# VH-VL binders against f9vpa4r286to426: the designs that were tried, part 21

Target 1, 141 residues: f9vpa4r286to426
Amino acid sequence: VIEEIKNAERVIVIGAGTSYHAGLYFSIELNRLGINSLPVIASEYYNVRSKKGDLVFAISQSGETIDVLQGIRMMRNSGAKIISLTNVIESAIARESDYKIYMRAGPEIGVAATKTFTTQLASILFILSVLKKENLKKMEK

## First folded at step 5 (VH-VL)

Design b33 (framework fv_zimberelimab)
Fold by ESMFold2-Fast, scan of step 5:
Structure b33 (fold): chain C 141 residues (1-141), chain A 124 residues (1-124), chain B 110 residues (1-110)
Amino acid sequence: as target 1 above (141 residues)
Amino acid sequence: QLQLQESGPGLVKPSETLTLTCTVSGGSISSGDYYWVWIRQPPGKGLEWIGSIYYSGSTYYNPSLKSRVTVSVDTSKNQFSLKLNSVAATDTALYYCARGYSYGEYSRPYFDYWGQGTLVTVSS
Amino acid sequence: QSALTQPASVSGSPGQSITISCTGTSSDVGGYNYVSWYQQHPGKAPELMIYEVSNRPSGVSDRFSGSKSGNTASLTISGLQAEDEADYYCSSYTSSSTYVFGGGTKLTVL
């Protein structure tokens, strides 16, 4: 899934509620790494034009968030590839994604974050750490 | 107002398949804001979650029942159904259908509307 | 997975306050703010009284309140009335994305 993220023309990060906020952080960090990224509030998926070459990173704790599901269906039909980050194996969003990442146990982040948000953030931080290491190796060559 | 009504046989023989249907009125089963649930209660005992189904068609089952249970939805009839295979006397219970919440991103694990329940006896 | 632990029975007199406990583990009650409470009168379907630990649905008396500390959730009924006599069940979401119920508590209003 790292190569898909690195080679995408644009990474669209879609989520609702707490997942949108985790996605917003991810999108900002991807742009800092030189990866073109657009955060999308799931309820506004219909405002997004996607095409072949786009990668959608869909974040949904339940894997059943209707706006996220409809968003990935629309974008997949426009030629985008779909990666999901969910907590639930065989959820609708996971089943309809090309690549599936299930949330891993993460560090506890104070009283300001929910259990779900800390797990999503831990997964995102892990992905970002791998992307940063890949960047360093390529710069050295 | 929203109403849920269970229907199905009151008596099923051991080893057969139990089929129950829940009819939803006063609201839409196709809303993405809700999911639909089967719960049972053996006589004199507590509540046991059987399974849940989302508008998307995704199903989640109690692991102890997963090999025998199937939940399906028919949005055109505004109904959802339970099939329980290979029934035994221990499956004798009052069966309830109920509605769960799925506000935005999260499945909210509480059930706000319940049917009145239907008693199913497994006996020869 | 084991059911949540509730006392089999509790009793009180009209006007008193009673509390019903619901004890689980860090994988259910302790891990999430997703505890609900249901009231069941004889011959009737369960009715939602509390959701997400401490929230009341519209129409539920403010005499009913919920709380949680660690792995134990509590339902408190103040100003006890005869109509409160019923079975009470707690329920929680689990780390495996399933639901678990408590064994139930019979409340007797003396």
Scores: ipSAE 0.047, ipTM 0.669, lowest interface PAE 6.4, mean pLDDT 84

Design b34 (framework fv_zimberelimab)
Fold by ESMFold2-Fast, scan of step 5:
Structure b34 (fold): chain C 141 residues (1-141), chain A 125 residues (1-125), chain B 110 residues (1-110)
Amino acid sequence: as target 1 above (141 residues)
Amino acid sequence: QLQLQESGPGLVKPSETLTLTCTVSGGSISSGDYYWVWIRQPPGKGLEWIGSIYYSGSTYYNPSLKSRVTVSVDTSKNQFSLKLNSVAATDTALYYCARLGYSYGEYRPYYFDYWGQGTLVTVSS
Amino acid sequence: QSALTQPASVSGSPGQSITISCTGTSSDVGGYNYVSWYQQHPGKAPELMIYEVSNRPSGVSDRFSGSKSGNTASLTISGLQAEDEADYYCSSYTSSSTYVFGGGTKLTVL
């Protein structure tokens, strides 16, 4: 999954609600690492022109968010590869993704929205930590 | 506002296929972010989840019934249906359709918030 | 299959409080805050009483409350009334993206 992110011509990060905000953070950090990234609010998926060489990173807690599902279908048909970050095994979004990452969400104690954001952010931070380490290795030759 | 109504045969012969349809009114199957569900209750027994469908066609089935069950959705009629193959006397039950509560943006937990009145299906010769 | 464990019956007198337990595992009740409770009167469809462990839908009396500790969820009915006599079922989401119900508890108001 790390190699796919590093080799993409552009990483489109799509999500709705809380997932969009986690994705926005991810997209900003990818750009800081020299990886071209575009954050997309799922409801606006139809405004995105995707092509071969693009990688879509789809974030959806349930794996069933309709605008995310429609977005990845549209972009896949344009030649993009799909990575999903979801909490639900065998969800629609996970099933239709080329690569799938499942986040681990423990028992919720507080507001569901707050718990979801924290769990998504933890997964994103882990991915970013691996990318940063790989970036350092390249600089060392 | 939202109402669910089951329809189908009250009597099915052993080895035949049972087909039930749930008609949704007062809301759209395809406009929301809800699963649509079949649940059954054999006479004098508890509730058993059969399967769930999202309007995109994604399904989740009870493993014990998976080999015999198909749930489908028809967004043009605002309906979803259950097909249960090779029925036996043990499939005699009240069959309910229900909505699985879910909100756009993934904040509403999974729970059954609206139920149809139920339809009794007897498997008998 | 492996239904969540509920007592078969519970009873109380008008005005008293009763509690119904629902025990599962870390893969369902213990793993998620997606426990719901349903009331079923004879001849009627189940009605949602509690969702998300402890939340009440609009229109449900505040005499009904829910809680969870570890792998056990509980439904408490305070100020017991004759019309509370019914079957009660718990339900939980599972780590396999399935839904499981408890065996049901018959509440008798004496």
Scores: ipSAE 0.007, ipTM 0.558, lowest interface PAE 9.2, mean pLDDT 83

Design b35 (framework fv_zimberelimab)
Fold by ESMFold2-Fast, scan of step 5:
Structure b35 (fold): chain C 141 residues (1-141), chain A 123 residues (1-123), chain B 110 residues (1-110)
Amino acid sequence: as target 1 above (141 residues)
Amino acid sequence: QLQLQESGPGLVKPSETLTLTCTVSGGSISSGSYYWVWIRQPPGKGLEWIGSIYYSGSTYYNPSLKSRVTVSVDTSKNQFSLKLNSVAATDTALYYCARGYGWGEYRPYFDYWGQGTLVTVSS
Amino acid sequence: QSALTQPASVSGSPGQSITISCTGTSSDVGGYNYVSWYQQHPGKAPELMIYEVSNRPSGVSDRFSGSKSGNTASLTISGLQAEDEADYYCSSYTSSSTYVFGGGTKLTVL
């Protein structure tokens, strides 16, 4: 999943409500790492022009958020690949994604970081930590 | 405005299948980010969630009822239905249909309820 | 049996504040900010009073407030009025992607 993120021409991060805020943070951090990223409020998915080479990172705790589901369907039809970050195995969004990350992964991260953050943000922070390490390794000759 | 109305038999014999339908008016089952829910309440007792169906067609059931329950949706009729197989006297209850609020993000609460329909299981 | 524990009854007089507790586990009330409260008058369907622990739907009096600490959620009704007399149910989402309800609390306004 890391290689898909690194090699995408653009990473479209789509979510609704709390998931959108987690996604916005993720998108900002991806851009800081040199990965072209666009955060999208799920209800505005229809304003997005996607194409082959794009990767959609869809965040939905239930895996059933209809605007997210409709967004990924539209973008898959345009040739984008889909990664989902969800908490429900076999949810609609998970089933229709090319790659699936489940937030049911437990307390592998510290308690302090999750005290004011959701499992979504914890998962995003972990992904970012791996991407940042990868980026540092490439800079070390 | 938005209204949910249960319909079905008031009396069902033990071992038979109970079928209830919820008709949605003043709004569309396929419009917005909503899911549709069946909840029951035996006389004098508390509420029990039966199952939910999402616009996508995904279903989730109470594990204690899963082997006997099917929830389906018919978007062309703006209805969703409950089938409960092999009913017993313990299935006697008020049955409610309700809307789960999923606008924007999953929201596990129920903002609109039907008036409820009493189903008695007796010979 | 209900999965969430509520007191069977609570009482207060007009103008007082009362609190109804709803206790679960880390797999429901403690694990998520998805606690809702419903008011049910005799012979009527339940009505949503609080969602996501502390939010009020449009039209619900600000006398109703919700909170949560650990595995216990609370519904507080301030300035108690006669029409508040009803059964109150808490509900929570669970780690099994299901819904559970409390046993209900009968509020008497005496």
Scores: ipSAE 0.042, ipTM 0.653, lowest interface PAE 6.9, mean pLDDT 84

Design b36 (framework fv_zimberelimab)
Fold by ESMFold2-Fast, scan of step 5:
Structure b36 (fold): chain C 141 residues (1-141), chain A 123 residues (1-123), chain B 110 residues (1-110)
Amino acid sequence: as target 1 above (141 residues)
Amino acid sequence: QLQLQESGPGLVKPSETLTLTCTVSGGSISSGDYYWVWIRQPPGKGLEWIGSIYYSGSTYYNPSLKSRVTVSVDTSKNQFSLKLNSVAATDTALYYCARGYSYDEYRPYFDYWGQGTLVTVSS
Amino acid sequence: QSALTQPASVSGSPGQSITISCTGTSSDVGGYNYVSWYQQHPGKAPELMIYEVSNRPSGVSDRFSGSKSGNTASLTISGLQAEDEADYYCSSYTSSSTYVFGGGTKLTVL
């Protein structure tokens, strides 16, 4: 999942409500790391022009948010790869994603979060920590 | 105005399959921010969640009923249905259909309910 | 059996205040801010009174309020009126992605 993020031409981060705000933070931090990222409010998915080389990072606590699901379907059909961050293993968004990250089931961060924004933020911070370590390793070379 | 109406047989024999339908009017069952739910209430007891279905077709079931229950949706008729196999006297209850709200968060509250339909399991 | 614990009954006089408790665990009430309360009059479907611990739907009297501390949620009804006489159920989402309800509390307005 880290390799896909590092190698993407652009990371489109899509979410609704509180998930969008978590995604906005993630997108800002990705751009600070030199990774081209576009945050997208799920209800406006139809305004996004995606293509092969794009990676979609879809955030949905329930995994059933309709605008997120429709957005990933549209962008996958345009050639993008899909990573989902969700809490529900059997959810539609998780099933239709190429890569799946579960807020409580994985990655293994050893915390049981209960507020949706806090859970999403914890997962995002873990991903960012790995990406930052990769950058430090590159500088050492 | 949104209305939900349960329909189905009031009497079912033990070991048979119970089939109930919920008709949605005043709103579309395919509308994105909602999911559709079956809840029951045995006489003199509390409420028990049976299962939920989202517009995507995803279903979620009470683990105690999962082996016997199927929820399905028919968007062309604006309906969703419950099938409960191998019924017993303990399945006697008022059965409600209801609407849940799901925009970005899985939300465990139901804002619109049908009137409920009594199903008695008896020979 | 219901997963959430409520007192079987509570009573008050017109104009008084009463509180109904709903106790769960860190995997339901304590773990999520998605506690809801339903009012059920005899022969009627349940009606949503409180959602997300403390929010009221449009049309619900401000005499109804909700709160939560740790694993216990509470519904408080102030200025009791005869029409408040009903069964009250609490509900919560769980860490197993299921819904649970309390056993219900019968409110009598004497």
Scores: ipSAE 0.329, ipTM 0.751, lowest interface PAE 3.4, mean pLDDT 85

Design b4 (framework fv_zimberelimab)
Fold by ESMFold2-Fast, scan of step 5:
Structure b4 (fold): chain C 141 residues (1-141), chain A 123 residues (1-123), chain B 110 residues (1-110)
Amino acid sequence: as target 1 above (141 residues)
Amino acid sequence: QLQLQESGPGLVKPSETLTLTCTVSGGSISSGDYYWVWIRQPPGKGLEWIGSIYYSGSTYYNPSLKSRVTVSVDTSKNQFSLKLNSVAATDTALYYCARGYNYGEYRPYFDYWGQGTLVTVSS
Amino acid sequence: QSALTQPASVSGSPGQSITISCTGTSSDVGGYNYVSWYQQHPGKAPELMIYYVSNRPSGVSDRFSGSKSGNTASLTISGLQAEDEADYYCSSYTSSSTYVFGGGTKLTVL
């Protein structure tokens, strides 16, 4: 999943509600790492012009969010590759993604506004940590 | 003005298949904003989730019932249905259909319920 | 039995406040902010009273409030009225992507 993110011409991060906010954070951090990224509110997927070379990072806790599902279908038809971050292994979004990342929600310790946002953010932070470490290793030679 | 109404047999014999239908009025079952749910309640006891179906066609079932249960939709009739195979006396319950909300972010709660239909499993 | 633990009964007098607890594990109540409460009058279908731990649907009295601490969710009813007499059920989403309910609490207003 890391290699796909690194090699994408653009990473489109799509989600709805709290998933969109987690995705927005991810997109901002990707841009800071030099990876071109566009956050997309799922309900506005139809305004996105995707193409081959794009990677879609789709965030949906249920894996059944209709605007996310329709968005990935549209963008896949335009040549984009799809990575999903979901909690449900057999969900529609997971089944229709090229790569799948599953959230493993452990015990919640702390006062996060929502467990869904916290779990998504934890997954995103882990991905970012791997990307940052790989970046450092390459720079060190 | 959304209404859900269960229908089906009041009596089913042991080992037979129970079929229940929920008719949706005042809203469309083919809306991607919602998912549709079956829940039951044995007389004098608590609630038990049976299964859910989403606009995508995905179905999710209570693991204790998964081998016996099928939920399906008929968009032409604005209905969804429950089939429960190999019924036993322990399947005697009020059966409810309900709606869950799935727009924007997953919302695992049930905001509209049918009135319930009593199904007795007896010879 | 039921996955979530509720007291079988609770009682109060008109004007008082009562609290009903709902205890699960870190895989349901403790793991998610997806706790709902339903009120069921005799012979009627359950009605949603609280969702997302503490949110009220339109039309539900502000006398009803919800909260959560660790693995225990609570429904509090203030200013008890005779019509509050009913069965109350909590529900939670689980880490297995299923739904579970509590055993129910019978509220008597006397």
Scores: ipSAE 0.284, ipTM 0.743, lowest interface PAE 3.4, mean pLDDT 85

Design b5 (framework fv_zimberelimab)
Fold by ESMFold2-Fast, scan of step 5:
Structure b5 (fold): chain C 141 residues (1-141), chain A 123 residues (1-123), chain B 110 residues (1-110)
Amino acid sequence: as target 1 above (141 residues)
Amino acid sequence: QLQLQESGPGLVKPSETLTLTCTVSGGSISSGDYYWVWIRQPPGKGLEWIGSIYYSGSTYYNPSLKSRVTVSVDTSKNQFSLKLNSVAATDTALYYCARGYSWGEYRPYFDYWGQGTLVTVSS
Amino acid sequence: QSALTQPASVSGSPGQSITISCTGTSSDVGGYNYVSWYQQHPGKAPELMIYEVSNRPSGVSDRFSGSKSGNTASLTISGLQAEDEADYYCSSYTSSSTYVFGGGTKLTVL
């Protein structure tokens, strides 16, 4: 799934609520690594023009968030590949994705932080760490 | 205001299929904002989740009931339904329909409930 | 047996404070901030009192509060009133994406 992210012409990161904010962070960090990325709030999916060469990274804890599901359906129909990050094995979003990543359960983090946001960030940070290592290896070769 | 109303037979014979319907008023079941839930309560006992259905068509069932349960929606009638196969006396309970949230991130609580309908399984 | 453990009964007098516990495991109550509490009067449907551990729906008295420590969630009712007499159920989301309920606690206002 790392190769798909590295080779995409553009990575569209779509989510709602707390998932959108996790996705926004991911998108910013991808751009810092030289990967063209667009964060999309799920409720505004209809404003996005996608095409073959695009990769959609869809974040939804339940895998049933309606605007995320409608967004990935629209973008897949335009030729994009879909990666999902969800917490539910056979949810609609996971079933309709080309690649599936399931969130790891983390420890409870304080009163202010929800487990959902923390788990999403942990998954994103892991992906980013692998991408950064790939960049370092290219410099060494 | 939103209201949920259960309907179906008050009496079902052992081994037959129980069919219950929940009618939604004051809101649309075809709105992708929500998912819909069946919960039961045997007389004098606690609550048991039966299953849920999302606008996407995805269904989730209590593992103890999964082989006997089907939940479906009829958007033209603003209704969703429960079919429970091969009923036994232990299926005697008050059956409730309820609503959950699917807009934004998942919200695993039920904010509106129907009044409940009593189903007795006996000959 | 119910998946979540609640005391069968609790009692108090008007004006007092009472607390109902709900104990699970790290795969439900301890693992998620998704604990809800429901009040059920005799012959009535359950009504949501608390969601996501400590949040109150509009219209629910601030005498009701929720908290969680480790694998145990608690519902506290302050300034106890006669109309609070009811059965109380806790519920939690689980790591297998299901819902579980406690066995229920009968609150008697003396």
Scores: ipSAE 0.273, ipTM 0.742, lowest interface PAE 3.9, mean pLDDT 85

Design b6 (framework fv_zimberelimab)
Fold by ESMFold2-Fast, scan of step 5:
Structure b6 (fold): chain C 141 residues (1-141), chain A 123 residues (1-123), chain B 110 residues (1-110)
Amino acid sequence: as target 1 above (141 residues)
Amino acid sequence: QLQLQESGPGLVKPSETLTLTCTVSGGSISSGDYYWVWIRQPPGKGLEWIGSIYYSGSTYYNPSLKSRVTVSVDTSKNQFSLKLNSVAATDTALYYCARGYSFGEYRPYFDYWGQGTLVTVSS
Amino acid sequence: QSALTQPASVSGSPGQSITISCTGTSSDVGGYNYVSWYQQHPGKAPELMIYEVSNRPSGVSDRFSGSKSGNTASLTISGLQAEDEADYYCSSYTRSSTYVFGGGTKLTVL
């Protein structure tokens, strides 16, 4: 999953509500690492044009968020690969994703946030920590 | 105005299959904004969630009932149904259908309920 | 076999405030902001009073409020009225994408 993120031409991060805000943070941090990223509020998915080379990172706690599901279907149909970050095994979004990350099994990182948001953010922070270590290694040679 | 109406047999014999239908009027069950739910209440007892069906076609069932339950949708009739296999006296209950709201993000609460239909399991 | 713990009964006088607790675990009430409260009058279907811990649907009196601390959610009814006499059920989403209900609390207005 890390290699897919590193090799993507663009990482589209899609979510709704609290998931969108977590995704927005993720997208901002990806851009800071030199990875081209676009945050998308799920309800506006129809305004996004995707193609082969794009990677969609879909965030949905339930794995059943309709706008996220329709968004990934549209972008997958245009050639994008899909990674899902969800809490529910075999949910619709997880089943229709090429790669699946489940929040429940992820590490929890202490922040001044609610339990539900902390669990969601912890998975993103873990992914970012791996990407940052690889980025530092590359600069070091 | 949205209305949900349960229908089915009032009496079912042990070991048979119970089939209940919920008819939705004043709204469409094919809307992606909602999911559809079955809940039951044995006489004098509390509420028990049975299962849910989503626009995606995904179904989720109470683990205690999963081996016996199926929820399905008939979009052409604006209905969704519950099938409960191998019924026993302990399945005697008032059965409700309800609507859940999922627009924008999953919202796991039930904003509209049918009036309920009593099902008695006896010989 | 209720997964969430509620007191079997609670009582109050007209004009007073009462609170009903709903205790679960970190995998349901404590893990999510997805607690709902339902009111059920005798012979009637349950009606949604509170959703997502503290939100009220249109048409529900602001005398009804919800809160949560750790693994316990609470429904508070202020300015108690005779019409509030009913059974109250809490419900929560779980880590398994299922729903659990509390055993119900009978509110008596004395």
Scores: ipSAE 0.241, ipTM 0.733, lowest interface PAE 4.2, mean pLDDT 85

Design b7 (framework fv_zimberelimab)
Fold by ESMFold2-Fast, scan of step 5:
Structure b7 (fold): chain C 141 residues (1-141), chain A 123 residues (1-123), chain B 110 residues (1-110)
Amino acid sequence: as target 1 above (141 residues)
Amino acid sequence: QLQLQESGPGLVKPSETLTLTCTVSGGSISSGSYYWVWIRQPPGKGLEWIGSIYYSGSTYYNPSLKSRVTVSVDTSKNQFSLKLNSVAATDTALYYCARGYSRGEYRPYFDYWGQGTLVTVSS
Amino acid sequence: QSALTQPASVSGSPGQSITISCTGTSSDVGGYNYVSWYQQHPGKAPELMIYEVSNRPSGVSDRFSGSKSGNTASLTISGLQAEDEADYYCSSYTSSSTYVFGGGTKLTVL
């Protein structure tokens, strides 16, 4: 999944509601690492023109968010590869993705934050940490 | 206006298959904004979610019932159905069909319910 | 056995406020803002009163309000009226993409 992100011509990050905000953070950080990224509000998917070379990073807690599902279907039909970040193995979004990342919610001690956003953000932070380490290693060599 | 109406047998014998149908009127069962749900309530007890079916065709079932339950959609009749295999006395309950809302991120609540149909499992 | 814990009964007098609790875990009530409350009068189907913790559907009295703190969601009914006498059920989405209900609370208006 890391190689797909590093080698994409553009990473389109699509999500709705809280997932969109997690995706927006991810997209901003990808751009800071030199990876061309576009955050997309799922309900506006039809305004996006995708093509071969694009990678779609789809964030949906349930894996059944209709706007995200329709978005990835449209973008896949245009030649994009799909990575999903979801909690549900059997979900439509997961089944229709080329690469799948699952987030299993575990116990939390802090109760102030919404677990859905926290779990999505934790997965994103992990991906970013790997990308940042690889970027640093390349700069060192 | 949207109406949901359950139909099926009032009595089912132990070990047989229970089949219930929910007829949707005043709205389309094929709408991507909604998912369709079965919920039951044993006499004098609380509510139990049975299963859901989404626009995508995905189905989700209560783990306690998963080996026995199937939910399906017939878009030509604007209906969705529940099949529950190998019924026992513990399956005696009021059975409700309901609509869930799934536009945007995910909104897991049930905004319209049918009136419910009583199913008794008895010889 | 219900996954969410509610008191079996609560009571109040007309004009007073009552609160019904719904306690789960970090994998349901505590983990998501997807708590709903349903009112059920005898012989009737449940009716949605609150969704997404604190939102009211059109037609639901503003005397009904919802909140959540940690693993406990609460339904508060202010200005209690005789017609509020009913069973109340909470429900939550779970980390397993399933739904769980509370055991239900019988509200008696004395």
Scores: ipSAE 0.367, ipTM 0.766, lowest interface PAE 2.8, mean pLDDT 85

Design b8 (framework fv_zimberelimab)
Fold by ESMFold2-Fast, scan of step 5:
Structure b8 (fold): chain C 141 residues (1-141), chain A 123 residues (1-123), chain B 110 residues (1-110)
Amino acid sequence: as target 1 above (141 residues)
Amino acid sequence: QLQLQESGPGLVKPSETLTLTCTVSGGSISSGDYYWVWIRQPPGKGLEWIGSIYYSGSTYYNPSLKSRVTVSVDTSKNQFSLKLNSVAATDTALYYCARGYSLGEYRPYFDYWGQGTLVTVSS
Amino acid sequence: QSALTQPASVSGSPGQSITISCTGTSSDVGGYNWVSWYQQHPGKAPELMIYEVSNRPSGVSDRFSGSKSGNTASLTISGLQAEDEADYYCSSYTSSSTYVFGGGTKLTVL
């Protein structure tokens, strides 16, 4: 999964609502690491032109967000590989992804924030930490 | 604006299949932001979740009912339905349809409910 | 065992406050902000009162509030009014993508 992200020609990060915002942060950080990344709001999936060599990183807590599901189907049909980040093991999005990452329970940070949002951020931060460590190791060699 | 209305037989014989339909008006059942739910309540007793269906076609069922239950959606009619097989007297209940949220955050609550339809299982 | 634990009944006088508890496990009530509360008047469908532990839908009186500590969620009704007399149900999503309800609590306003 880390290798897929590192070797992608472009990482398309798709999500809806708070998942989109988590994805936007992820996409920005990927670009800072030299990984070409495009954040996509799920409702606008039909405007995305994907191809072989693209990797789609789909974020959906329920794994049932229809615009995300339709987006990954469309992009997979164009040759992209799909990684999902969800909370539900056998959800539609997880089922239709090539690689699956399941969110970990994060700390609760008050009424306005759900554990779901914090677990999305925790999972993304963990992925980024591994990627940053790999990037640092490469520079030191 | 949004209204849910249950319909189906008021009386079903033991061992037969109960079929109920929920008609959604004032909103679209094909919206991916929502999922659709069946909940029942035996007279004088508490609420029991039966099952849920997402627009994707994914279904989730109460484990105690899973072997007997099917939930389906018909987007052309703006309806979703419940089939409960091999009914017994213990299936006598008010049956409610309801709407749940799946908008980005996974919002697992039911904001709109139908009025409920009483189903009696009796010979 | 599929039900969350609620007291069968609770009572109070007009103007008082009462609290209804809802106890589950770390896989439902304790695990996330998954708890909702429903009010049901005799002969009527349930109505959402609280969602995600403590959030109130538009149109629901601020006399209703929700909270959670560990595996126990609570619904508090302040300034009790006769119209609050109803059955109250808690509900939670679970880690297995199912829903559980509490057994229900009958609130009597004396």
Scores: ipSAE 0.148, ipTM 0.688, lowest interface PAE 4.9, mean pLDDT 84

